# VH-VL binders against RNA-binding protein 12 (RBM12): the designs that were tried, part 15

Target 1, 78 residues: RNA-binding protein 12 (RBM12), of Homo sapiens (Human) (q9ntz6r430to507)
Amino acid sequence: FCVYLKGLPFEAENKHVIDFFKKLDIVEDSIYIAYGPNGKATGEGFVEFRNEADYKAALCRHKQYMGNRFIQVHPITK
Short names: E, the ipSAE of ESMFold2; O, the ipSAE of OpenDDE; V2, 0.75 times the mean of E and O plus 0.25 times the DockQ between their complexes.

## First folded at step 5 (VH-VL; framework fv_imsidolimab)

Design m5 (from e05 with heavy chain D31S G104D, light chain Q27E D33E; at its last look DockQ between E and O 0.54; V2 from the best seeds 0.00; counts 0 for: pae E 5.1 > 2)
Fold by OpenDDE, look of step 5:
Structure m5 (fold): chain C 78 residues (1-78), chain A 121 residues (1-121), chain B 112 residues (1-112)
Amino acid sequence: as target 1 above (78 residues)
Amino acid sequence: QVQLVQSGAEVKKPGASVKVSCKASGYTFTSYYMNWVRQAPRQGLEWMGMINPSGGDTRLNQKFKDRVTMTRDTSTSTVYMELSSLRSEDTAVYYCARSYWDTDEYYFDYWGQGTLVTVSS
Amino acid sequence: DIVMTQTPLSLSVTPGQPASISCRSSESLLYSEGETYFYWYLHKPGQPPQLLIYEVSNRFSGVPDRFSGSGSGTDFTLKISRVEAEDVGVYYCMQSIELPYTFGGGTKVEIK
């Protein structure tokens, strides 16, 4: 139950992803934030949820704010 | 019909606090965000923050993060905005305004009538 | 913060004549799927602000067709084809693509 994230702030960290998904059950060490050669986040990331209910709930966070920016949440196949 | 009715005008001294209320009716209270926007004399509109009545979580303009508290009472469909450590620059008309939070529309479609808050020594 | 810049600051119009207001954002307001989080509001004297246009060019319910919005990216325009007395007030543009939401400085429209 993985989702693809787009629009992450360049300062985004794992804790921000966790906060964005509130109390949804995220698989340990599954959060990936992509960084460019300059050391800044590219705005992309991935996260896995432990169950289908939380996965579906995560998809409902599509176009909600993480910090000051909208975040896209898309379903993907692991 | 959708209505947002705000509390009456307030007169405060510097350093005091003010709490403005906004009572919502005519729609499902917990299905929309409530925003606060103010207008100081001879100034434009300024967004202060918003509250999700469903969970009570807030998003605040960082300019006010240390002085503004937004709360809601779901039993009365009322949102409150409290501004502390008032300054003369806080003299303004304060509006509550409804917006969507679970769709692609992020605009203010209904507004309260406004509440004048005057801060003077 | 995204800065919204409106021009002109004020506009005096003869009834029946057209009016045009510009708004520029310091950053693009275009989102990935084509949505542009840009809006126009009118603040009439003695009334609360009211929504006129959403997402650049869509008239809100009850808004007369003499109002039209256009633009893209960072440059936007509100046009009134034939200004009426009831159109008097201060017009504001707003962005909601990034927090905090920010408004333009306003354009005061008066009747000559």
Scores: ipSAE 0.117, ipTM 0.807, lowest interface PAE 3.2, mean pLDDT 92
Fold by ESMFold2, look of step 5:
Structure m5 (fold): chain C 78 residues (1-78), chain A 121 residues (1-121), chain B 112 residues (1-112)
Amino acid sequence: as target 1 above (78 residues)
Amino acid sequence: QVQLVQSGAEVKKPGASVKVSCKASGYTFTSYYMNWVRQAPRQGLEWMGMINPSGGDTRLNQKFKDRVTMTRDTSTSTVYMELSSLRSEDTAVYYCARSYWDTDEYYFDYWGQGTLVTVSS
Amino acid sequence: DIVMTQTPLSLSVTPGQPASISCRSSESLLYSEGETYFYWYLHKPGQPPQLLIYEVSNRFSGVPDRFSGSGSGTDFTLKISRVEAEDVGVYYCMQSIELPYTFGGGTKVEIK
């Protein structure tokens, strides 16, 4: 039950992802924030949820804000 | 049809508060952010903040965060903006505006008629 | 905050002649490869603001095709190919890529 994140702030950390999805049952060691070859964040990330209900709730957070940027939340097949 | 109807004009003294309402109709109230934008005389447009009516979460322009409160009443489909500690520079027309956020679009599509707030001694 | 700088402050144009308004942002407004959260609004006297152009170059429904937008990154332009009397008002650029949303200072368009 995994989602793809776009628009993450450059300074985003796991704690910011956890707060963005508060009240949802995240597999914490599944949080992935992508970095490019220059060490700068690409704005992408992935998060896994332990159950389908929290996964569906996570998709409803699409276009909500982390800091000053809105975050796109997309389903991942598989 | 989408309609945003605001409360009437207000005249206030410095130091007072004003609460402007914006009643929405013609759409699912909790599915769109509501924004507040103001324009002082001879000045441009200034975004004050927005509220997600579903949960009541707000995002405020830091310029106003100490003085502005945004709330909503889902039973009446109404958003409120309250500005406290009024100053003469708060004299402005205050607009509510709905955020359209389809996949490829994000803009203010419907606006209220505006509410003039005048702050004077 | 992202600063939006418009030029000119005002523009007096002969009816039927073209007009051009520039807007520069202090930071890139590109959200992703294909998305730029930049908009033009027109504030006519006695009316609330109305959307003209969304995402740089797309005309909103009902906007005449004499209005066109262009630009990328930090530099944006609104053009009116033939200014008409109904086009009088103050034009504002706006960004919605980051909070707070910010508008340009406005460009007043008048008919000579």
Scores: ipSAE 0.159, ipTM 0.763, lowest interface PAE 5.1, mean pLDDT 87
ESMFold2 (binder alone), look of step 5: mean pLDDT 91; pTM 0.927

## First folded at step 6 (VH-VL; framework fv_imsidolimab)

Design n1 (from m3 with light chain T32Y; at its last look DockQ between E and O 0.20; V2 from the best seeds 0.00; counts 0 for: pae E 8.3 > 2, placed apart)
Fold by ESMFold2, look of step 6:
Structure n1 (fold): chain C 78 residues (1-78), chain A 121 residues (1-121), chain B 112 residues (1-112)
Amino acid sequence: as target 1 above (78 residues)
Amino acid sequence: QVQLVQSGAEVKKPGASVKVSCKASGYTFTSYYMNWVRQAPRQGLEWMGMINPSEGDTRLNQKFKDRVTMTRDTSTSTVYMELSSLRSEDTAVYYCARSYWDTGSYYFDYWGQGTLVTVSS
Amino acid sequence: DIVMTQTPLSLSVTPGQPASISCRSSQSLLYYDGETYFYWYLHKPGQPPQLLIYEVSNRFSGVPDRFSGSGSGTDFTLKISRVEAEDVGVYYCMQSIELPYTFGGGTKVEIK
């Protein structure tokens, strides 16, 4: 159960993703924050959830704020 | 019972700053966002921003970003809003209002009594 | 910012008669979770604003059942089946789907 993240702050770290999805059972080693060839974050990422209930709750956090940027949360398939 | 008590009315000159306080009681202070909403004469309600009292981080309306600072003191369960470089159009009643933060819905269930800030030349 | 447009700007109502207030948003307020982030507030003279309706149609605790909300997407309505003297004030719609949160311009309800 994976979600695609867009709009991550360029200074985002795994701890910010964990905090954004607190109370949900995430696979912490699955957190991925994309970086471009210049070493700057693209604002995209993904994370896995261990169960369907927390996956659905994660989708409900679409357009909520992480730090100083708006976050989009979208479903993806394997 | 839930109560939000704000500091008293202020009269300021243009260019000054004002700091309004909002003391919370009757609930767990750190479990709810605190918002600031103002209403100028002949105007509607305008959201200025919010603070998470647990972490102290803020989310501000870009209209006010350069002029507004929101802080809190967890030991006194008090939130502060400071607006700098005051203009006559900042004359308004300023309200604090709490909102629940860990659902997908943000609405203001309890409001302070309001603080009139008058900015006059 | 999401613009919330209320109609009418004001209305005068004979006590006991119905009233209807419209609010339109510049974007849909419906998200993936099936929730619609739309609310109604009442600002009575001499009091702070108070929540009437949350998530389109749910009455907040203590709000009389003569108040009802409806709508979807971008078009929303607040109805008062029988206006009472205590209902006078300015009614505001609000969205919380996107920062900054925005209110409608208000609808002043008066007794005539």
Scores: ipSAE 0.013, ipTM 0.649, lowest interface PAE 8.3, mean pLDDT 85
Fold by OpenDDE, look of step 6:
Formats: sequence, C-alpha cells, structure tokens
Structure n1 (fold): chain C 78 residues (1-78), chain A 121 residues (1-121), chain B 112 residues (1-112)
Amino acid sequence: as target 1 above (78 residues)
Amino acid sequence: QVQLVQSGAEVKKPGASVKVSCKASGYTFTSYYMNWVRQAPRQGLEWMGMINPSEGDTRLNQKFKDRVTMTRDTSTSTVYMELSSLRSEDTAVYYCARSYWDTGSYYFDYWGQGTLVTVSS
Amino acid sequence: DIVMTQTPLSLSVTPGQPASISCRSSQSLLYYDGETYFYWYLHKPGQPPQLLIYEVSNRFSGVPDRFSGSGSGTDFTLKISRVEAEDVGVYYCMQSIELPYTFGGGTKVEIK
C-alpha cells in the first residue's frame, strides 16, 4: 500500500510526511524523500501504509497542504 | 444554493478582541476550506488564513499567527475568526470565502457579505 | 511570499471601449500538475469580491464572455472587450500556488 508524493517542500523531512499523514499507520522506515544528483530535493517521495484503509485515507489527502505547499498523493505499484 | 452569512458589524477599543462568525449553508460544510480575507480602508485584499472544517486544523498567514484563531462548529456549520490585541490598523471589512480542499481548486468561489470591524479609541 | 504586481493602478474607460489589466507574479505560478494557480476577482462597490477567472483563462459561472484572461508563468492579463457600467470596481489578481495566498494591489476601473 504505497503512495507517490509530488510537490513536497524542498525542506521536507520524514517528520513532515508523518505529520501530513497524521493518524494513519505508516510502515516504519518506509518514507523516502527523493534527491537529485546535485543533492537537492526533487519534491518527490514515497511512503507505505500498513493497511488498505489507511492507504485509501492517504489518497484522500491528495492536494492538501504540507507546509506552505499542497502536495499530490498518487497510488503507485511497488 | 451556497450561502455564507456573516455576523454583524463590530466596534472595538484597541487591545480588545473581536470574534466574527460565518454560517455556511447549501453545501457540505466539511468538504470545503473556509478562508478569511480582509480589506482595510483604501487598501487591497489580504488573506488571513483558512480552516479545514472537517478536522479543525488551520493554516494562517504568519502576519496574524499570534493574534488570529480560527475555529468551527460542525453542528451549526459555522466558522469563527477571532482577532485579539486589536489595533486601529485592524479596522477593515472581514470576509469569509469558500475554497476547495479536495480537488485542488484553490479559488474563492463564494463569499460572505462581509463584516465591518472598527477599532477606535 | 509571492508578490503580485498589478498595472495600472486605475483605469477610466468610456463605455463600450476595451480595458486591459496586467498582473505579474514574483515567481512562476505553474505547478507540478501542469495547472497555473492564478485568478482574477472583481470587487464591486458595496458587494463582496467575486470570482471572474480561474486558472488564468477560465471564466467562472455567470461571468460574461466580454471578460477574458490570458498569460503564463509570471505574466497575466485580464481583458474586457467592451466595458459596461456594471464592470466598475476594483480588480484583483491572486495566486494560490503557495501560502500565504497573495493578491495584487488592485486596479480600479471607472467609467468616464
């Protein structure tokens, strides 16, 4: 039950992702924030949820705000 | 049909607090953000913040973060904006305005009629 | 914060003549989803603001076709093909690509 995140603030950390998906059961150490070859965040990431209900709830967070930017939450096949 | 009805005009002294209400009807209250926008005399529009009526979480303009509190009552479909430590510069018409929180259409499609708040000694 | 700059400050237009308002943003309003989070509002005297155009060029429901929006990135234009008395008011551009939402300074449109 993985989701793809797009539009993450460049300063985003795991704690921000956890806060964004508050009350949802995230798989430990499943949060991945993508960085480019230059070491800068790309605004993309991934996270896995422990159950389908939370996964579906996570998808409903699509285009909600993380910091000062809203982010996309998309289903992804892993 | 969508309606946003705000509370009446307020006159306050500096240092006081004001609480403006915005009652929503004609749509699913918890499916849209509610924003607050003000206009001071001879000034433009200024976004103050928004509230998610579903969960009650807010996003505030940092300019007001220490003085503004936004709340909601889901049982009455009403959003409240409280501004404390009022100053003369807070004299303005305050509007509530609806926006989407699910679809990503972050525009204000419906507005309240406005509430004049006058801060004067 | 994203700065929105409108020009001109005011316009006095003869009824039936066209009007054009410009808005420039301090950074691109094009988002990852390919959408541009830019809007035009009209604030008529004695009324609340009302949405005219959303996402650069889409007329909101009920908005006459004499209103049109164009632009991309950081430069946007609102055009009124034939100004009418009911078009009097202050026009505002707005961005919602990031918080805080910010408005332009406004353009006052009056009838000669």
Scores: ipSAE 0.498, ipTM 0.894, lowest interface PAE 1.2, mean pLDDT 93
ESMFold2 (binder alone), look of step 6: mean pLDDT 91; pTM 0.931

Design n2 (from m3 with light chain T32W; at its last look DockQ between E and O 0.57; V2 from the best seeds 0.00; counts 0 for: pae E 8.0 > 2)
Fold by ESMFold2, look of step 6:
Structure n2 (fold): chain C 78 residues (1-78), chain A 121 residues (1-121), chain B 112 residues (1-112)
Amino acid sequence: as target 1 above (78 residues)
Amino acid sequence: QVQLVQSGAEVKKPGASVKVSCKASGYTFTSYYMNWVRQAPRQGLEWMGMINPSEGDTRLNQKFKDRVTMTRDTSTSTVYMELSSLRSEDTAVYYCARSYWDTGSYYFDYWGQGTLVTVSS
Amino acid sequence: DIVMTQTPLSLSVTPGQPASISCRSSQSLLYWDGETYFYWYLHKPGQPPQLLIYEVSNRFSGVPDRFSGSGSGTDFTLKISRVEAEDVGVYYCMQSIELPYTFGGGTKVEIK
């Protein structure tokens, strides 16, 4: 039950992903944020959810904001 | 057809508050952010903030943060903007505007007709 | 906040002649997804603002083909190939790459 994240802000950290998906049962050790050479997030990430209901709720947060940037939440086809 | 209908013009004294409504129709109200943009006489357009009608959470321009409250009523598909501690420089036309978003775009596609708020002593 | 600077502040044109409006942003509006979050609006008094151009160069529905947009990064241009009386008003550029959304200061277009 994984989603692909796009549009993460430069300052994105695992804590921001956790807060963005607050109230949903995420697999915290599954959070992946891509970082560039300067140590800043490049805008991509992944996160896994423990159940289907929370996965579907996560997809509904597509285009909601983390900080000053909207976040794209996409399903990953298995 | 998407339609945004705002409440009528208001005249207020300095120090009062005003609450402007914007009723949406012709689309799924909870699927789109609603914005408020104003224009004072002889001035440009100024974004005041937006509300997510589904959750009720807001993102406000820091210039207005302490004086603006945005709310919504999903049962009537209506958003509200309340501006408190009115000053003469708050005389403006206030617009609601719907955010359009999709992959690769984010802009205001539909606007209300505008509500003139006049603040004078 | 991203500052949007329009040039000129006002423009008096003879009907039927071309007009050009520039907008410069304080930082790139090109997002890492390859898209540019830049728009042009026309505001006529007594009417709501009207979207003209979205995503730099795409004409919005019903906008005449005499309007064209171009640019990239931080520099953007709106051109009107033949100005008509109905084109008078204040033109605004806008960015939506990040909050707060900001508009340019406006360019008033008048007929001589």
Scores: ipSAE 0.023, ipTM 0.710, lowest interface PAE 8.0, mean pLDDT 86
Fold by OpenDDE, look of step 6:
Structure n2 (fold): chain C 78 residues (1-78), chain A 121 residues (1-121), chain B 112 residues (1-112)
Amino acid sequence: as target 1 above (78 residues)
Amino acid sequence: QVQLVQSGAEVKKPGASVKVSCKASGYTFTSYYMNWVRQAPRQGLEWMGMINPSEGDTRLNQKFKDRVTMTRDTSTSTVYMELSSLRSEDTAVYYCARSYWDTGSYYFDYWGQGTLVTVSS
Amino acid sequence: DIVMTQTPLSLSVTPGQPASISCRSSQSLLYWDGETYFYWYLHKPGQPPQLLIYEVSNRFSGVPDRFSGSGSGTDFTLKISRVEAEDVGVYYCMQSIELPYTFGGGTKVEIK
């Protein structure tokens, strides 16, 4: 039950992703924030949920804000 | 076709509240965000905030945080903007404008006709 | 907040002649996805604002090809190759890379 995140703030950290998906059961150490070859954040990330209900709820967080940015949440096979 | 129809002009006294409506049609109401933008006389455009019609959550310009409330009625596909503690400088034409947000393109593609709100003693 | 600065404040143009409007942002509007979150609007008298250009250089549906947008980073330009009477109004640039969304001060275009 993995989702792909797009539009993450450049300063986004795991704690921000956890807060964004508050009350949902995230698999420990499953949060991945992508960085480019230059060491800069790409605005992309991944996170896995422990159950289908939370996964579906996570998808409903699509287009909600993290800071000043809309976050896209998409289903994906990691 | 997409249409945004706003409520009629309002005349209010300072300290009063005004509630402007924006009825949407011609598209899936809950699939797009709605913004409010105003223009005071001899001034430019000012973004006030936006609402997500699907869940009702809002993001407001901090300038208006304490005076603006945005709501929606999904049954009537209508968005409301209420501005309280009105001041003379709130005299403006208020527009609702739809955001195209699905693809990450955050622009206003369709606008209401505008609602004049006059605040005068 | 991101400050958008437009120049000139007003422009009077003879029909058929070109016009150019500049907009500068206080910070880059280029995002990680490679997209520049910058837009041009036209506010005609007695009408609501309308989208002209999105993401710097893309004409919105129905916008005549005499309108063109260019620029990058913090500096942007709207050009009208041949100004027509129907082009009269106030032009606004806008950024949406972060909240709050902010507009330029506007450029009033009139016909001589």
Scores: ipSAE 0.024, ipTM 0.766, lowest interface PAE 4.0, mean pLDDT 91
ESMFold2 (binder alone), look of step 6: mean pLDDT 91; pTM 0.926

Design n3 (from m3 with heavy chain D102R; at its last look DockQ between E and O 0.45; V2 from the best seeds 0.00; counts 0 for: pae O 6.7 > 2)
Fold by OpenDDE, look of step 6:
Structure n3 (fold): chain C 78 residues (1-78), chain A 121 residues (1-121), chain B 112 residues (1-112)
Amino acid sequence: as target 1 above (78 residues)
Amino acid sequence: QVQLVQSGAEVKKPGASVKVSCKASGYTFTSYYMNWVRQAPRQGLEWMGMINPSEGDTRLNQKFKDRVTMTRDTSTSTVYMELSSLRSEDTAVYYCARSYWRTGSYYFDYWGQGTLVTVSS
Amino acid sequence: DIVMTQTPLSLSVTPGQPASISCRSSQSLLYTDGETYFYWYLHKPGQPPQLLIYEVSNRFSGVPDRFSGSGSGTDFTLKISRVEAEDVGVYYCMQSIELPYTFGGGTKVEIK
């Protein structure tokens, strides 16, 4: 039950992703924030949920905001 | 087809409050954010904030954070914008506008007809 | 807040002639996802605003091909190849790369 994240703030950390998906059961150590070869954040990330219900709920967080940035949440095959 | 129908014109005294409604139809109400944008006379467009109809959470322009309240009624597919402590400079046409999400784009695709709010002593 | 600056403030155009409107943002509107969060709207008299261009150069549904958008980073241009009477109104640029969303001051287009 993995989702792909797009549009993450440059300063986004695991705690921000956890807060964004508040009340949903995230798999421990499953949060990945992507960085480019130059060490800069790409605005992309991944996270896994423990159950289908939370996974579906996570998808409903699509286009909601993290800070002043809206976040795309898309289903993805692990 | 998507339609946004707003409440009628309002005339208010300074210090009063106004509550404008925007009734949505022709689409899944809870699936799209709703924005409020105003235009004062001889001024441009100003984004006031947005509401998530599904959960009711809002993101407001800090300029209005202390005076604006956005709410929704899912049973009637209606969004409300209440502006308190009205001032003469709040005189404007207020629009509701739906946000459309498309391949990384976030724009206003459908708009209400506008609601004139006049604030005068 | 991101400041959007439009020029000119007003433009009077002879029907059939071209028009050009500029918009400058105080910071780049290109985000890490590769998208440029920049839009053009037209506000016709007595009507609500309507979307013309999204992501710099894409015409919205129903928008005539006489409208075109270009630019990158912080500098953007809207062009009307042949202005028609129905094009009268105030044009606004907008950014949505961050909150609050902000509009340019508008460019009023009139017919001579």
Scores: ipSAE 0.019, ipTM 0.736, lowest interface PAE 6.7, mean pLDDT 91
Fold by ESMFold2, look of step 6:
Structure n3 (fold): chain C 78 residues (1-78), chain A 121 residues (1-121), chain B 112 residues (1-112)
Amino acid sequence: as target 1 above (78 residues)
Amino acid sequence: QVQLVQSGAEVKKPGASVKVSCKASGYTFTSYYMNWVRQAPRQGLEWMGMINPSEGDTRLNQKFKDRVTMTRDTSTSTVYMELSSLRSEDTAVYYCARSYWRTGSYYFDYWGQGTLVTVSS
Amino acid sequence: DIVMTQTPLSLSVTPGQPASISCRSSQSLLYTDGETYFYWYLHKPGQPPQLLIYEVSNRFSGVPDRFSGSGSGTDFTLKISRVEAEDVGVYYCMQSIELPYTFGGGTKVEIK
């Protein structure tokens, strides 16, 4: 039950992803944030949920804010 | 039918506070953000902030952060905006406006009728 | 904060003639989803503001087809193909890509 994230702020860390999806049952070791050579997030990431209900709830967080920017939450197409 | 009905006009002295209400009907209250936008006389529109009625968390324009409080009462589908330490430049019409949210869209589709707040010295 | 600059500040138009309003943003309004978070509102006398155009070029429900929006990145235009008396008011552009949301200074359209 996996989603991919786009539009993450430069300073995004696992804790920000956890907070963004608060109350949802994240597989904690599943959080992936891509970083560029400068140590800043490239804007993409991945996270897995333990059950279908939380996965559907996570998709509803699409375009909600992390800092001053809203982020995208997409289903995995695989 | 979506309706946003605001409380009536108010006259206040400098240093006082004002609390404007916005009652929503005709839609699921907790599914949309509620924004506050004001317009001072002969001025443009200014976004003050928004509240997520579901959880009560807010995003405020830093210009007003120390003086504005936004709250809601889910049982009455009502949002409140309180502006404290009023100054003459706070004289304005205050609007509540609902944020439409879909993939790629954050705009104000329904607005309240506006509440005139006059701050006179 | 993203600055939105509108031109002209006012416009006096003979009924039936076209009108054009420009808005420029201080940074790109194109988001990583491929969409541009730019809007036009009309504030008619005695009414609250109303949405005309969302996401650059899409007319909101009930908006006449004489209104059209265009542009990309930082440069946007609202056109009225034939101005009517009911189009009088102040037009505002807005961005919602980043907080705080910001509006242009407005363009007053009136009939001459």
Scores: ipSAE 0.127, ipTM 0.770, lowest interface PAE 5.5, mean pLDDT 88
ESMFold2 (binder alone), look of step 6: mean pLDDT 92; pTM 0.934

Design n4 (from m3 with heavy chain T103Y; at its last look DockQ between E and O 0.78; V2 from the best seeds 0.00; counts 0 for: pae E 6.0 > 2)
Fold by ESMFold2, look of step 6:
Structure n4 (fold): chain C 78 residues (1-78), chain A 121 residues (1-121), chain B 112 residues (1-112)
Amino acid sequence: as target 1 above (78 residues)
Amino acid sequence: QVQLVQSGAEVKKPGASVKVSCKASGYTFTSYYMNWVRQAPRQGLEWMGMINPSEGDTRLNQKFKDRVTMTRDTSTSTVYMELSSLRSEDTAVYYCARSYWDYGSYYFDYWGQGTLVTVSS
Amino acid sequence: DIVMTQTPLSLSVTPGQPASISCRSSQSLLYTDGETYFYWYLHKPGQPPQLLIYEVSNRFSGVPDRFSGSGSGTDFTLKISRVEAEDVGVYYCMQSIELPYTFGGGTKVEIK
């Protein structure tokens, strides 16, 4: 049960993703944040949830804010 | 259909606080951020911050961070903005404004009628 | 903060004549989803601000077709093909790509 994240702030870290999805059961070692060669986030990431209910709740957080940026949450195609 | 109705005008002295309300109707209150925007006399529009009415968390313009508090009451579909330590330059019309968001969109589609707050000795 | 710079600060227009307002942002308003988070508002005397144009060029519901928006990246324009008496007010551009949301300084449109 995996979602794709867009719009992550350049300063995004795993702790920010965990807080954005607070109260949901994240598979902790499943958080992936894409970083460029400068060590800053590129704006995309992925995270896995342990069950379908939390996956669906995660999709409902689409367009909510992390810091100063809204985050897009999409189901993964594939 | 969407309606935002604000509380009435206030007159305050420097150093006091003011609390402005904005009652929403005609839509699902918890699905949209609510913003506060002000306009001082002869000045432009200034965004003060917003509240997520579902969770109650806020995003505040750093200019006002230490003086503004935003809250909501989901049972009455009402948001509140409280500005403390008032100064004469806080004299302004204060508007609530709903964020419309959908794929590709984030703008203020509906505004309250405005609340004049006058700060004078 | 993203700075939004409008020109001119004011326009005095003969009824029925065109008007044009420019807005420039200090950074691109094009987001990673391919959309541009740029808007025009009109603040008429005695009324709250009202949305005219969203996402650069789309007229909001009830906005007359004499209003049109254009632009991309950092440069944007609002045009009124024939100014009417009801168009008097202050026009503001606005960005919502990042917080804090910021408005341009306004362009006052008056009838000669």
Scores: ipSAE 0.092, ipTM 0.761, lowest interface PAE 6.0, mean pLDDT 87
Fold by OpenDDE, look of step 6:
Structure n4 (fold): chain C 78 residues (1-78), chain A 121 residues (1-121), chain B 112 residues (1-112)
Amino acid sequence: as target 1 above (78 residues)
Amino acid sequence: QVQLVQSGAEVKKPGASVKVSCKASGYTFTSYYMNWVRQAPRQGLEWMGMINPSEGDTRLNQKFKDRVTMTRDTSTSTVYMELSSLRSEDTAVYYCARSYWDYGSYYFDYWGQGTLVTVSS
Amino acid sequence: DIVMTQTPLSLSVTPGQPASISCRSSQSLLYTDGETYFYWYLHKPGQPPQLLIYEVSNRFSGVPDRFSGSGSGTDFTLKISRVEAEDVGVYYCMQSIELPYTFGGGTKVEIK
C-alpha cells in the first residue's frame, strides 16, 4: 500500500510526511524523500501504509497542504 | 445555489475582539475550504487564512497568526473569524470566500457580501 | 511570500475601447501538476469581489467573452476587448500556488 508524493516542499523531512498523514499507520522506515544528483530535493517521495483503509485515506489527502504547499498523492505499484 | 451570508457591521474599540460569521448554503459545507479576505480603506485585498470545515484545521496568514481564530459549526454550516487585539488598521470589510477545488485547483468562486468592521476610539 | 505586481495602478477607458492589465509574480506559478495557479478578480463598487478568470485563461461562469486572460510562468495579462460601464471597478490578480495566497495591488478601471 504505497503512495507516490509529488510537489513536496524542498525542505520537507520525514516528520513533515508523518504529520501530513497524521492518524494513518505508516510502515516504519518506509518514507523516502528523493534527492537529485546535485543533492537537492526533487519534490518527490514515497511512503507505505500498513493497511488498505489507511492507504485509501492517504489517497484522499491528495492536493492537501504540507506546510505552505499542497502536494499530490498518487497510487503506485511498488 | 451557493450562498454565503455574513453577519452585520461591527463597531469596536481598540483592544477589543470581533467575531464575524459566514453562513453557507446550497452546497456540501464540509467539502470546501472557506477563506477570509479583507480590504482596508484605500487598500487592496488581503488573504487572512482558511479553514477546513470538515476537520476544523486552519491555515493562517502568519501576519495574523497571533490574533485570528477561525472556527466552524457544522450543524449550522457556519464559519467564524475572530480577530482580537483590534487596532485602527484592522478597520476593513471582511469577506468569506469559498475555495473551489477540483483536482487541485484553488480559487475563490463564491463570496459573502462582506462585513464592515470599524475600529475607532 | 509571493509578490504580485500589477500595472497600471489605474486607467481610464472610453467605452468600447480595449483595456489591458498586467500582473507579474515574483516566482513561477506553474505547479508540478502542470497547472498555473493564477486568477483574476473584479471588485465592483458596493459588491464583493468576483472571479473573472481562473488558471490564466479560463473564463468563470457568466463572464463575458470580452474578457480574456493570457500569460505563463510569471507574466500575465488581462484584456477587455470592449470596455463597458459595468466593467468599472478594481481588478486583482491572485496566486494560490503557495500560502499565503497573495493578491496584486489592484488596477482601477474607470470610464472616461
Scores: ipSAE 0.499, ipTM 0.896, lowest interface PAE 1.1, mean pLDDT 94
ESMFold2 (binder alone), look of step 6: mean pLDDT 91; pTM 0.926

